# Ledger of designs, part 13: VHH binders against THO complex subunit 6 (THO6)

Target 1, 367 residues: THO complex subunit 6 (THO6), of Arabidopsis thaliana (Mouse-ear cress) (q8l4m1)
Amino acid sequence: MYGDATNWNEDEYRESILKEREIETRTVFRTAWAPPARISNPDAFVVASSDGTLAFHSLNSLVSQSASFGYSKGQDVMVAEPERVVRAHEGPAYDVKFYGEDEDALLLSCGDDGRVRGWKWREFAESDVSLHLKENHLKPLLELINPQHKGPWGALSPMPEINAMSVDPQSGSVFTAAGDSCAYCWDVESGKIKMTFKGHSDYLHTVVSRSSASQILTGSEDGTARIWDCKTGKCVKVIGSQDKKSRLRVSSMALDGSESWLVCGQGKNLALWNLPASECVQTIPIPAHVQDVMFDEKQILTVGAEPLLRRFDLNGALLSQIHCAPCSVFSISLHPAGVVAVGGYGGIVDVISQFGSHLCTFRSSSL
Below, E stands for the ipSAE of ESMFold2; O stands for the ipSAE of OpenDDE; V2 stands for 0.75 times the mean of E and O plus 0.25 times the DockQ between their complexes.

## First folded at step 1 (VHH)

Design o12 (framework vhh_ozoralizumab_d1)
Fold by ESMFold2-Fast, scan of step 1:
Structure o12 (fold): chain B 367 residues (1-367), chain A 119 residues (1-119)
Amino acid sequence: as target 1 above (367 residues)
Amino acid sequence: EVQLVESGGGLVQPGGSLRLSCAASGFTFSSYAMYWVRQAPGKGLEWVSEISGSGDSTKYPDSVKGRFTISRDNAKNTLYLQMNSLRPEDTAVYYCAKYPRGYLSFDYRGQGTLVTVSS
């Protein structure tokens, strides 16, 4: 019969189809460029996905794989083999960050299971004979666990997820944005909470450290962005619209290099704030919901629920618009050399050069 | 556009059983954790059960653990809650909720389904 008496194994074929479907239904929530990323040689980056995995990729390897990729009956996106893949979380991995910039840097991830897990980057990136062997023998050196709360009638809440992280090596801290509407400051050396930031009325999407002022900024589903004093844990400013009925979630935030300029992604708008003046200087309308923002010097990069990477100046003028492979884009990571990695729907990562050309487009192979 | 439509509620005697269903549309159902939450008359929302996108992981508060079972059919974009050994204190409007990235706020699209445990 057709397909029954071939030189293939039926179970292997079925497993292949199930793996392909698993890959296509994934979402990439974040990418992060690995050290020594800041020496103008983009190579290594890590991909955090909805299946709880962290996948390490080499840009040189991806470009080579892309050049040899052959189109096969409706397969127009390459499935790339990572250098290493680790199941870091039970449930989605929402954020990945590097703590430190030298050979002692830590790779940190956070996720739906309410954990931050960390590895020495050197150990994570070490060569080995197989990805399965690497995964089985790689244990995190750091695990931070969100507190659980008593709900109505005394029932314990689900484990609050950790939606985002911000690192501050100068203070020895990592800050987390949690599903329990709190931000937390964690001491990296001890693994203990050293401050809780309470005041939001709904879960947090984003947290950004403002080290120069000993502050953090948080963005919430409650429609507010807030500035907090790290020494007291008190909210010092509420940022955003004063119209409570029209408040839209603050999905994303970024500070410029001077930490004087803040951009907030709120619904279908970017809001540009000068923090010393406490003034909203620009509001930039976006056709789709904003999912990530960042500064490139005095320019703003944004992605969202559309297949586009947009670049604006501080006056709100659109400077460029680049098509991305994911139909909905969840994150931007910018290398100092100007190379951008974006991740999104369908498990797709698109790596874009400083000139706007596509260097590679891929899905990571599943475990 | 995200839509969630709950059904299966009704009046039941203490010790009885009900199965709730939630039809989901407008998003990639298998990529999202899903929740059942309830609101008793005059009270706030209470989390009842959680299921991962794949269906491999489930969580329950102690108040319903061993009595309620959450499940999903990703091919049909449908979420289920099997409720056994129902008690008068289980009386509430039950909502199907999408878990975008938090447990305090849920993406509600339906009116819920009323479960009354009485007599």
Scores: ipSAE 0.000, ipTM 0.289, lowest interface PAE 11.1, mean pLDDT 82

Design o13 (framework vhh_ozoralizumab_d1; at its last look DockQ between E and O 0.61; V2 from the best seeds 0.00; counts 0 for: pae E 8.3 > 2)
Fold by ESMFold2-Fast, scan of step 1:
Structure o13 (fold): chain B 367 residues (1-367), chain A 119 residues (1-119)
Amino acid sequence: as target 1 above (367 residues)
Amino acid sequence: EVQLVESGGGLVQPGGSLRLSCAASGFTFSTYWMYWVRQAPGKGLEWVSEISSSGGRTKYPDSVKGRFTISRDNAKNTLYLQMNSLRPEDTAVYYCASLYGDSPYFDYRGQGTLVTVSS
């Protein structure tokens, strides 16, 4: 990969510099913790990046690699070898989710190419690549393809990207947030669209399933969040300013475990909604644009266009503020044990313990 | 009356640049998604770019990605296409078209402007 001064080769040196630049210009859009094989200790997670790759990492291997990391090359962040890396998409991979919690769980990704692709997690993680060496290609079990519109004179639209997914294994569904301003409900077994949710006037950033109510929630560049009935495809409620001039994009949303509380990231604000009461109970200002939000029981985690992971209670009090390695943080994934992985600008992933200590900070090596 | 009027086409040498403009009138331009679509001689129609109503999202097919840039000025009701590193295969009539946020239907289309890339 990287050349050294004792066995210098100009081509190898050039290649090492180009690889460093490629890795450093990458963005990690999402991470996802794999279902646990045994007991609730975090180990396996997948990283989705702007180069279209999914990289599988073991936390145990990352901690071991981190112990060997040094400053001899002047690098500030470790470059870690993944357990497996595949090119899942042509263009960026925007979201990665696990569908199911048992041995038959699927790893799903979506991206700029307008596809959702899925693999059996067992096959993705446990396939012996050495049987076919680096020539072994892992074919997806599932491929969902966004619809393209056909104009009056016969031209097809560019393929709409898929910006986010939400999984609902209980209903056999995956919900997608698309660049054509629509959300879609897909039947995982058949690979077909069950429902289209139309009404937003600009592309979607986020979708979350509210399975207890047979609803989904969507967040849009149009400055509204919307609640939809999954049985009819109709919008039940529009959440947002009536004044179009004051609308800020809804970049991120999360539901709590009861599915009664919604937090929305909207511009430089968090809005906390009690859904049964249909009321915004709290607005929390944030110094930077919010890029992701999540519930940890009765607490809210948020990241955005700043190198900070913030934690709030439901009354809006700041409980903690942890510095992260990416200068801009795009996503949070929370393990049931309380361990958090954040990903962001520069291809950097930071793994933080339930007590707020840093376990490892790294960039995945490129393909 | 609703109108989309394209301009800026012409003859250009390979490797050159052109900027196309589309002047919109008769509708609330700022609420519509806008598209550039082209038709080369003897070929079908091809989408070359799209832009959301706010201008916050743009998309391109691989054939023009990195060479073409779509932009809009909602205050002036104008759509633009900056075309760089032009190739002979970019020779086509270029059309401005609009889609309000409900895919799959177009609402409006222009008359087109001819771009010829040759020596």
Scores: ipSAE 0.025, ipTM 0.563, lowest interface PAE 7.8, mean pLDDT 84
Fold by ESMFold2, look of step 2:
Structure o13 (fold): chain B 367 residues (1-367), chain A 119 residues (1-119)
Amino acid sequence: as target 1 above (367 residues)
Amino acid sequence: EVQLVESGGGLVQPGGSLRLSCAASGFTFSTYWMYWVRQAPGKGLEWVSEISSSGGRTKYPDSVKGRFTISRDNAKNTLYLQMNSLRPEDTAVYYCASLYGDSPYFDYRGQGTLVTVSS
């Protein structure tokens, strides 16, 4: 171009349009409610996004921003400023979990770069940094790095991503579901792998720990879910469809508080298992592909490739169906008080009260 | 007999595009994870892309991310690499390769196809 001065505002306009498009095409892969803090707002949560960031949001701040938003901007969804943001991963951040339940809990994150990173939550949440360079001021306390494979010609494989985590503080362990078809048990104190769970023929979507039985459960793109003995690393049961012609991924799994009930999301179905009886006691059809499930006591929450949060009882009866702002929802996070955060396409997070009303809806702007 | 046959290489100017293909036979292609790997003159092997058996998962190093796209057609037993915005540093022999589960000792790769990016 000739005369860069004549194109000054046009270039800035194009950049603005590109940035807006980037925000609208981002995805929230996971939300997680933070443990209560004694001296700060206890209803905070963390948002893990496709840009590799973790963003800390306070519900009070979001409600305040939401109240001011509607008359100053013609958008249908507010873009919210986080209390704090960290670039945790190169590439998407897929999962976030809290390790521990007290003031010394670790915030753990995993992502496409094949790493688990951890911070002390208190230091993360109570740090006061006012610049847009916040992510450069807080280094992780913990870093776990997936093993790579070596081919016979000496090249290292791509780093396997980590798609999901489950924590077991009782055993000092974190479990990862990896893109190399394996799950791993990591010792948090030493940072070393304690056990490798091999048997799936395609990458893993989900992992759930069952500490009462010294087991984990994994769900895979290969169409199976598996239960593994943590002491031996052996697969003790295969759950779900074995039909090779109907290979639908096992996208999500959850245990209830007793660890006796398991719900699996596979394709357009929920399968409810009673593990002591080793029986599938209920199958619930869902109109869209299931993307996340969880238990709220003895009730099942589910989201998927549609803008709906559904709730079922153990008999498969639909108890509620709430419209969500993301057109495709990847994450459910439940606060003990019954408040639900859901996140998905468009960088959109929707916060729903224990009574089913919407408390706020926003796009994550984390940078 | 397991065979992987690469094609689609050739001479292209910087900024140009090429589409590589890899025809697979002698194994159940749809159950294998597939890779593109390249070797520039006088250099070691560098992975270029990875795709899961279903095609639902892809990965790229930063050197090619945004410019290269791996895909597969399990009905045709064919792996593809779409290469856009080619640079002289992309000049290499490109191989398709496969790894499966816990069998690192039985990797398969083709004969390669030469891509030359030169003005």
Scores: ipSAE 0.013, ipTM 0.460, lowest interface PAE 8.3, mean pLDDT 81
Fold by OpenDDE, look of step 2:
Structure o13 (fold): chain B 367 residues (1-367), chain A 119 residues (1-119)
Amino acid sequence: as target 1 above (367 residues)
Amino acid sequence: EVQLVESGGGLVQPGGSLRLSCAASGFTFSTYWMYWVRQAPGKGLEWVSEISSSGGRTKYPDSVKGRFTISRDNAKNTLYLQMNSLRPEDTAVYYCASLYGDSPYFDYRGQGTLVTVSS
């Protein structure tokens, strides 16, 4: 059917193509499951994307939608409309964390604009999603802004991006890994920096809080991880190769529940550290660059520059390899029920059961 | 002594291109963030490009984004700025600058190189 080209609106077509391209190039950088305390939506999670948006999704809703779209054999990923979307950042949103464990938790996000923004999760989740993707101008309750420094010449430094966050509700703190090579401890109540951690020679990719020891760990593009004392701000230990030539960026880090074990994503390797012993006990080679890592009890989960979710034991044995929908995966998040959400390139999120079944696969729609 | 020496400036027509270089000495170049800043006549210093120590991170203000590209060769202790699609408003003295240690300040800059964009 030769479509009547006479009514062809070039502008509309152009816009549609641009939009499509934007959607196709969108990347999910982080997913986070909502705190379990929410009775009404226990299986909700937030998606942080390269367009600066945070999207709230309900697993139940997604599963229902997926069922309605029929398993059409075709590779067409369902486009899912979020329950709520907020433009959180100018530029990419890189990380999302929940501060707190109950309904009063704060949803925190950070991004390229050098800001942490926080919302009350309850308010975020309860908003009547009118069908129209209306940009809900929900004002953040918390706004942390990275410091800009005025140099001797009067020029201001650029606003450093925030690449990752970690939270320590016990101390009332949010930790940020910034593009200026520094980590910052923020007081959540006052919104002020309590401590600055300086020592890395390149920008930080990741930060994790070790609350039991009043420490944070940072991973950097400089190929090292550092352990910091939160009270003094001093670096306690540098983890990494002393050989500068062999230094691979530390892209991701995770602590186990006991906070005794650390896993680092470093290039195409996972390095497992016993922190009390201060020893690397295992190095696990990965065929692709690691982009995210986490513990599931005594198992290590990792994703990266391949469409795979890998699970390892602490001895480095591969336990499972599951195909996931994103061709490059930037985020893995574990639900208490054992369900994993992975997000990555194309704005694609894949929710995978503990048994490796796909519960839902979708592209998160953006504003 | 820390030394930064800029070169590559000159007269160019609108739409033209220039490549600036900065030779660094007197410090461990590969461990420092580097910047290009510029000062137009009658204006203050403005940041125009940032690059991390390893070169893995670059940033630009909107004024030059898409037109300028910062790069570095740590083996040669050299910083570069490729400037394309130059505009009259890009006319300025361009300086190479570094941030040292714990100070996020532009502690060091060279003598600068003049870029003039004029038809």
Scores: ipSAE 0.239, ipTM 0.693, lowest interface PAE 2.4, mean pLDDT 88
ESMFold2 (binder alone), look of step 2: mean pLDDT 84; pTM 0.848

Design o14 (framework vhh_ozoralizumab_d1)
Fold by ESMFold2-Fast, scan of step 1:
Structure o14 (fold): chain B 367 residues (1-367), chain A 120 residues (1-120)
Amino acid sequence: as target 1 above (367 residues)
Amino acid sequence: EVQLVESGGGLVQPGGSLRLSCAASGFTFSSYAMYWVRQAPGKGLEWVSEISYSGGDTKYPDSVKGRFTISRDNAKNTLYLQMNSLRPEDTAVYYCARHGSWLPTRYDYRGQGTLVTVSS
């Protein structure tokens, strides 16, 4: 297009290479399926990435873009245009969740900047792309800011990051897993902390609400999972080895629909717990470090530092193994229809059907 | 076995520049956010800069914003602080610190410090 080599625009060429590298060096930490709404796409989902962006995509748009992707471009993975992309955080966006199940649902994100930011989903989804190109900021409806602590040296700590969230709309709460070793219960309406959960000795990777028991569960770099009473803020159970040298980080946790079964990802193992019995009933070895886990009814889905989505039954039998495009996979999100989105290294998202076929594989375009 | 070793401090004139380095060992450097903090003579510790685990995000207080730049080389397990337009009030011992060192339930993960003196 530039004609001969003497007409080559060196700056445009350099910038195109740097932009491609920027896209390829991104990590997708989480995806979340949007709730159905009268005017929103039923197939909508949001991607949270290491560059601090939230990107909204629809499956119909991705399939359309995949159909126009040609071999002449020399790329193995499609770069997809999102319906909307915003910079939600200064630094990585680590988690994204929907608060509510209807058209009044909030889109929440948390990140390295120690903030939870929230937008009304209908406003986020209805935003004009041309307006976004002129203004990189959509004003959040709410902003929750992590507390800063006085450290061992006597100065206020740098802002602790928020690594994960769990939502409980029935109690009006969002729970956060923070880099200061604490979990926090936030009142969504007031934006104030209702409860602080102290006891872990290192930063938290994961938090899960167990609303049926008025509890939360947390997983930490300290190698323990903990169960907390939401009314008192007290730890009711510590799950971990007695030997600190044997403790591997608890990277991920999930509860089943009944909230009776817990799966924990810890190093290269899954631990399956029956919570009413307070008993570990199964340990499942995994060839790579576990990075996310989820229940699909009575089955366990797991991803980690390998290009594979694994599915197990409650007895630890491997039911399926699906190859994913990211060489390391950081998250799973399951749609009620059985469709799974996984995100990982290289900014790659794979959308996989309930039958194990790949519906689309893509990177989101840069902001 | 966690070790953080600072270097690059010294005497510099106002308006001058210094580059501090911190060599990290005994942990997976690329998995942790890192900080620079300083302590001026007779004063408390002050947060100076923060960098995410990937190096993609950095934060600064207004006192050094636009003058100081934090960066990291995860392949070399090294943290850097480029300090430009130095002022007498920047005189302090500068410490490299690992994310989580401020936690009340954890012991300190900081280096021994490197002294920066800004004077005529």
Scores: ipSAE 0.000, ipTM 0.227, lowest interface PAE 13.1, mean pLDDT 82

Design o15 (framework vhh_ozoralizumab_d1)
Fold by ESMFold2-Fast, scan of step 1:
Order: sequence, then C-alpha cells, then structure tokens
Structure o15 (fold): chain B 367 residues (1-367), chain A 122 residues (1-122)
Amino acid sequence: as target 1 above (367 residues)
Amino acid sequence: EVQLVESGGGLVQPGGSLRLSCAASGFTFSGYWMYWVRQAPGKGLEWVSEISGSGGSTKYPDSVKGRFTISRDNAKNTLYLQMNSLRPEDTAVYYCAKEGIYSYRPGTFDYRGQGTLVTVSS
C-alpha cells in the first residue's frame, strides 16, 4: 500500500536526521550577562554555541516560556525562542564577553575560526532584522584576526583558534588565549596586536586580565598557569606544575574582586593562590575534571565533567551542590544579583537563582 | 609509549555505513584534541574531523559534514568516526591522530596510528 510510503520524503528524512545530530552534538561553551544600559534589557544574556551562533535571550521571556511549556509529549527540555540569533563564527564560538558597561558597550565573541568579532550591544539587541537570518547576517563592527605563523618549510600555519578572551576597557584592550600557545593583547580601536605573550608550550585554555597590577594570567594545556607583565610581554611567574609526568592542564582561572586571590582549575583539583604572597594556600579535590571556576565574593563556584554546580568557601569546605541539566558543564556566568547561568553539553543552559532554585532550563532554537 | 590502534575499516557499498574506532594508550586521552585524517591512493593527507578533549567541540570539512560524526569515550580512551552515506571518493586509509588543534598536515602530528583501510565500491 501507498499510505505509509507517501509520508516519507527522502529530503524530509535527511533533514530530520541532520536536526537530530545537531541537537545531540551541540554544546554551549559560554554565556554572558548583558550590562545594564538605558536602552538595553537588564536581564539579557548571550549564549555562545558549538554551531558558531550567538543567541540573545531575555530571562523574563525564558521564565514565561518555561511556565507555558508544562508537560509535553516526550520532550523534557524546552527549546526556547531567542530574541536574536546570529552566526558569528565559522565553527564553534568558544567565548563571549561584554566590552564596556554603558550605551556604547560592545558584544565580543571568539571562536575556532581564529577571529574576535564585535557588535554594538544596542544594535545587536534592538536593530530590526528579517526572520531570514541567513540572508541578513548582522555585520560586525570589529574583527580581530589571529596571526598565522610560518612553519619549518616556510608554509603558513593553519589559523589558530581563540579559546578565551578577557576585556580591559580602561586600557582599550582585549586579551586572547590562542591555539598557537600565545596570548595576545589587542588594541580595540585600531584592531592591531599591541603585545604577544610567548612562553607556553601548548595551546591556551584561559586568559584573565589583572588590571590593578598591569598583568594578565594564562592557563595552558602545558600544565602551567603564567603571570605576564602587560608593558613588557615578559613572563613574571610560573605558578603551576611543569613536570610532564604529573602535568595537568590548567583549564580555567578566576580572580576575586581584589585581584589578590586566584583560583585555578587543574585536572580534578582547584588550586587557591594568594598572589601577593606567591603561595598556594589551598588545594580542593573535585570528583570530575574542572571546566570552569569563578569567585562569588569569598566563595568559589566550579563546574566540570559532571552535572553539578559546586560552591566552596576559601577553606575548601563544600557549601552546596546543585544538579544541572547538562551532563557535562563548560561555563559559569554570574550576574551581580547572584543569578547564575551554566551552559554545557547538549546545547543546554540552566539558569539558577542565588538561592539554588532552577529558574529555567532550555536549548536555544537553531538558525 | 603513545599508541593509537585503528579498527573498523573494510569494504562497503556506496550509500553504506561504517564505524571506525581508535584505541588510545600512553597519554591522558581526555586532555588532547583528537583527529581523523585520511589518505586516498596517490594523494596527500586530508583532514576529516576533529574533536576537543571534552568532546564539546567538533569540526568537519564540507566534503563530509552531515555524513560523518566524530565522538569519543574518555572513560574507555576510545575515539570513534561514524561514516554514513559513503561515496567512492571516501576510499582511503583512515588514521587516528593527536597533536595540536591543526595537526592534520603531514609531519605535524605528535603521533599517528597505522591506519585502517576503507574501500567504497560496488
């Protein structure tokens, strides 16, 4: 009979398989809360994903969508409609940051294609855009392009990716952590490299500006964290293990508000450093590989290769564990109000209140 | 002693599927980007897919995008390549490789296995 066969189109079947694969393998690498501005949504945040997209969401809209989602036929995680989605990168978008806090704030992203791209946040959030996003891509105001290096045969290297960014608007700078084992200081106005930080022996996972000391800190696959002088480009201090036999990648780093305390995620450990004293004060073991860390005042937040958000005090005491929807969690972003967004495997974002309650759990709709 | 051992190759008809495996030992598998590269008879190495240490990032050239899927099981130290809708031009020796993110060029790999032959023909 023709009945069942007429419901199966080869193109529709292929499209369904491609959509299923995209959903299954998609990952959220970073979220960033938008700064409060006169014309910007104060509860806005941006999601950077493995498909190269940046998706803008409103927390109020997500909570409303979550409330109306309810019980559906076999769908456990809602697919949320973003306020805007753009394809920012060819390949994954690894980091997203806001540069500035006023009406002229920039939204910056970096990715596997070796680019930093930037947009005026007000224009990204509020400009009229056709629903045909593929035909009406939002042109970036800023594009920074990683250098390519000549190899032993004189051939130009493949484009190194940019894995992380740190912003310093006071110096007019963006710092990038690159796949060529270098960190770079970029002048935002000119789009040119101001300084190269060379000394790591493997690609960089993280970079953090320490503006009070005119320094940056970098974390590498080579097992070291390094402190660099921004004026000279010289390494001031190596603060991680270099021994190849015991080498554990430095996946993540954060500074506290005073910029005196550093936490490093290294393998299955958190290392807490007092930078003025140059001393490791505490090592906190974690059951899974650490993928992100940050300070919440005098507390440490961490996520990793497990579906948990953990909170510690500075003495290493576990204060809380909160179950997250992604089976592996890649990033934490903390809003000043204490609300946390975590992103991870499966393209899932979980937004958690300051009290540990889940406000919404979602996947962004694809382009 | 870094070792990479590929398996799963063989003869398959156009439109068919194969799953390749790579068993890794001698290094911290979860800490490294992994690659599938291939070499067709009389041609140079061609990058086929890459995957981050966590499995969170994957990338494909247009020639295989939508047909091939790279994955990894860090608990088993195993890398996989699921190949669907195979074409005669996919005929090659397939290698599992590790070294920096862009190591798919000849002479840039830290280590590469012996390879597994995939032949797509009727």
Scores: ipSAE 0.000, ipTM 0.192, lowest interface PAE 15.6, mean pLDDT 80

Design o16 (framework vhh_ozoralizumab_d1)
Fold by ESMFold2-Fast, scan of step 1:
Structure o16 (fold): chain B 367 residues (1-367), chain A 122 residues (1-122)
Amino acid sequence: as target 1 above (367 residues)
Amino acid sequence: EVQLVESGGGLVQPGGSLRLSCAASGFTFSSYSMYWVRQAPGKGLEWVSEISSSGGYTKYPDSVKGRFTISRDNAKNTLYLQMNSLRPEDTAVYYCARGDFLSYPSKGMDVRGQGTLVTVSS
């Protein structure tokens, strides 16, 4: 009998517990449905997590895995194998977006390392597995790097994180919400900054392109939302007036399909704005801190620091509440077919049908 | 009333050390994850460290990993940040922040203190 064999068994057991804990302590910050989004049957989507990974999943595969999953071993959530997983960032990946439609679309991710990285979606989804196995990091076609600012005594400041992105393929741009209190307009073709939007006094949580008006909207930890002119880089409007001592961060914003309606999540409130009228038409109180919002035509979806997906009409009437598996939910992504993916605390993704039925709940297996 | 009060900042030479404290009141401190975040001159807010409610889990960005240590004393309702091998780029106002039980920094901090200034200069 060897004491060494017992020690190796204990090390293996310890490593398995650490891996399980790491999976459970991960956070999914964003999900994004892959093109062609116009197809009525949703399938491919990408998950961006706190461990810096992007994981590609098939809904059809997840539903099949979910049907065979048993809870008999005390497992409350299925751990699913992704179709592909790539380490996209050093530190958390905060946002993931598709740039363009169909087979030429780019997959973009931004994160704590102050970078936007991009891949051709076709290459990401269809690359040779044997090449991927040699590297836990697929080389990006695009890398945008936040500027560092000289601090006191000439030292460069820490790299500012990129917390959110908004894509505008028509102008060839991606907009970023940065930890240095600036938003940036990047030219995708050249990889260079086209415009800097400076005026916020604390880091940005969200940025939304309003292409029809050549504007962007930003939400900040400083408690303000702002509208900017993309041609001048100037702030044209500060949205909402609050006492500055009671201002809560603007965590989330969304525009409807017409780009005339804006919803802002700020603390435990939603504010609905009609932008052509420059009028706040509704304020909707929420029991928990709002972390994401979006439009589904004339309805508002919201998630936050509670295990609920809420749906409201434009008059502020609650239409539905759907229980979600994450105890805190950080993001919503809506497929054109009405299927919603939500991601949150514990690395959990929950996929909900257009009728409010639960399709699957899972964690991605780690690298 | 929920209140966080930071202290311990000051002027220190590069390579030096400082220990920051945060006194918490108005809530059950032992039930919340706590964070240190900082804002450098001309920059936005940057997450510096996280500690679980029990103190059993801590997390750091690479910029401070190995140099900074977060700790807590739940009996005294106090959060600490031990800062070693300080660099000029660590110059910032440091804030104590409370997670709302389930939220990460920048995605769900619900209360932040008024801050304590740390200046790293020769």
Scores: ipSAE 0.000, ipTM 0.276, lowest interface PAE 12.3, mean pLDDT 82

Design w01 (framework vhh_7w1s_2)
Fold by ESMFold2-Fast, scan of step 1:
Structure w01 (fold): chain B 367 residues (1-367), chain A 117 residues (1-117)
Amino acid sequence: as target 1 above (367 residues)
Amino acid sequence: QLQLVESGGGLVQAGGSMRLSCAASGFTFSYAMGWHRQAPGKQRELVAKISSGSTAYDDSVKGRFTISRDNTKNTVYLQMNSLKVEDTAVYYCAARYGLSPYEYDYWGQGTQVTVSS
């Protein structure tokens, strides 16, 4: 059956190879730093992956493991055991966010199954039950379900995916960027849609709350970014309304702390907008397609389809360039202490200090 | 990591109908799936795409073709009605996982659709 040279445990060998491939072919779409309930230094963060899992990691544990791994030169990237893993979604988990900043914060995720699911962070991270029981019996406190639409033949559409979230705890809201070309405002307490933002002609990649102005901003595959009034649901401004033939997807957006500056990732360019003036102040060319952007005070962080984290000032000057392990990087999350986590292709996460030192590089083990 | 297996296709008379199926197997979920076609001597073009609940169609097939997905079977379907001779092409199933434009698209082997006059 196995032949003369075949390993006796062929099924075990195949399972080993498949698990290795599963780990290596996963994509980390987002990481999120947990609020500092008991510690002021960065420690806890959550990883959202293409296999639908949320994995909780301790930075202190990962740094210790990375130091030990340095003596084991036979492997390229450390495979780390998370503190906890749950299957949050059927299909990929595209975004993860914390709702609130204290010990009562919610952990929220969204994904391909068209749902936002939420847990109390304290219960997610600090449960006293065994790991197996935690994974099997941790019920979400919150579930928001995307609406379905009638197709040309009168049948309901499949569930639209949720590609991104933005949280606004002050208004009790979560905003979602959906595959049906709409953004939605959800009331967290009731679990109901408060507003639908309709006007994009293709699916949304990103949504950002601008709570100081009662607005949201969305970025779409249709090549436009749009500003919406949250009270009316009406589009206030279309950004990037140049020749449709030259439109590239708006993959990513970020607001600075004042909510006056917007950076958009569009193709191989960053566009810096002053929102009160309604003008594009700077365009920064990038060698690869932009996949995420973030403000760090008056500096811009960007990652994309290259193994690099780049840092720019507001005039477009390159301040630093740090090599990352993923060949394509999908997301940046910045801790207030200046520590950055980036996640990307191959299920790889890099945690990088404010000075550019790699604190740890790892893949999460599979369920 | 993802393998696409197409079924359906063949010879059909103008005005007829045909359904193509594409089953995806592998350990990574698809962000989007779609159907492309390539007629002899022409460039490959998008016919229809679906990501969870969002669909898009080429203008030449809008109202005649319908794309649908069965997530439990990880299968996408293309229902083709009111077929025209101009619809004759090799039809390819494609899947993309992740949001990156760098992400490698997976393609099926293609299935021939021939519409006779």
Scores: ipSAE 0.000, ipTM 0.297, lowest interface PAE 14.5, mean pLDDT 80

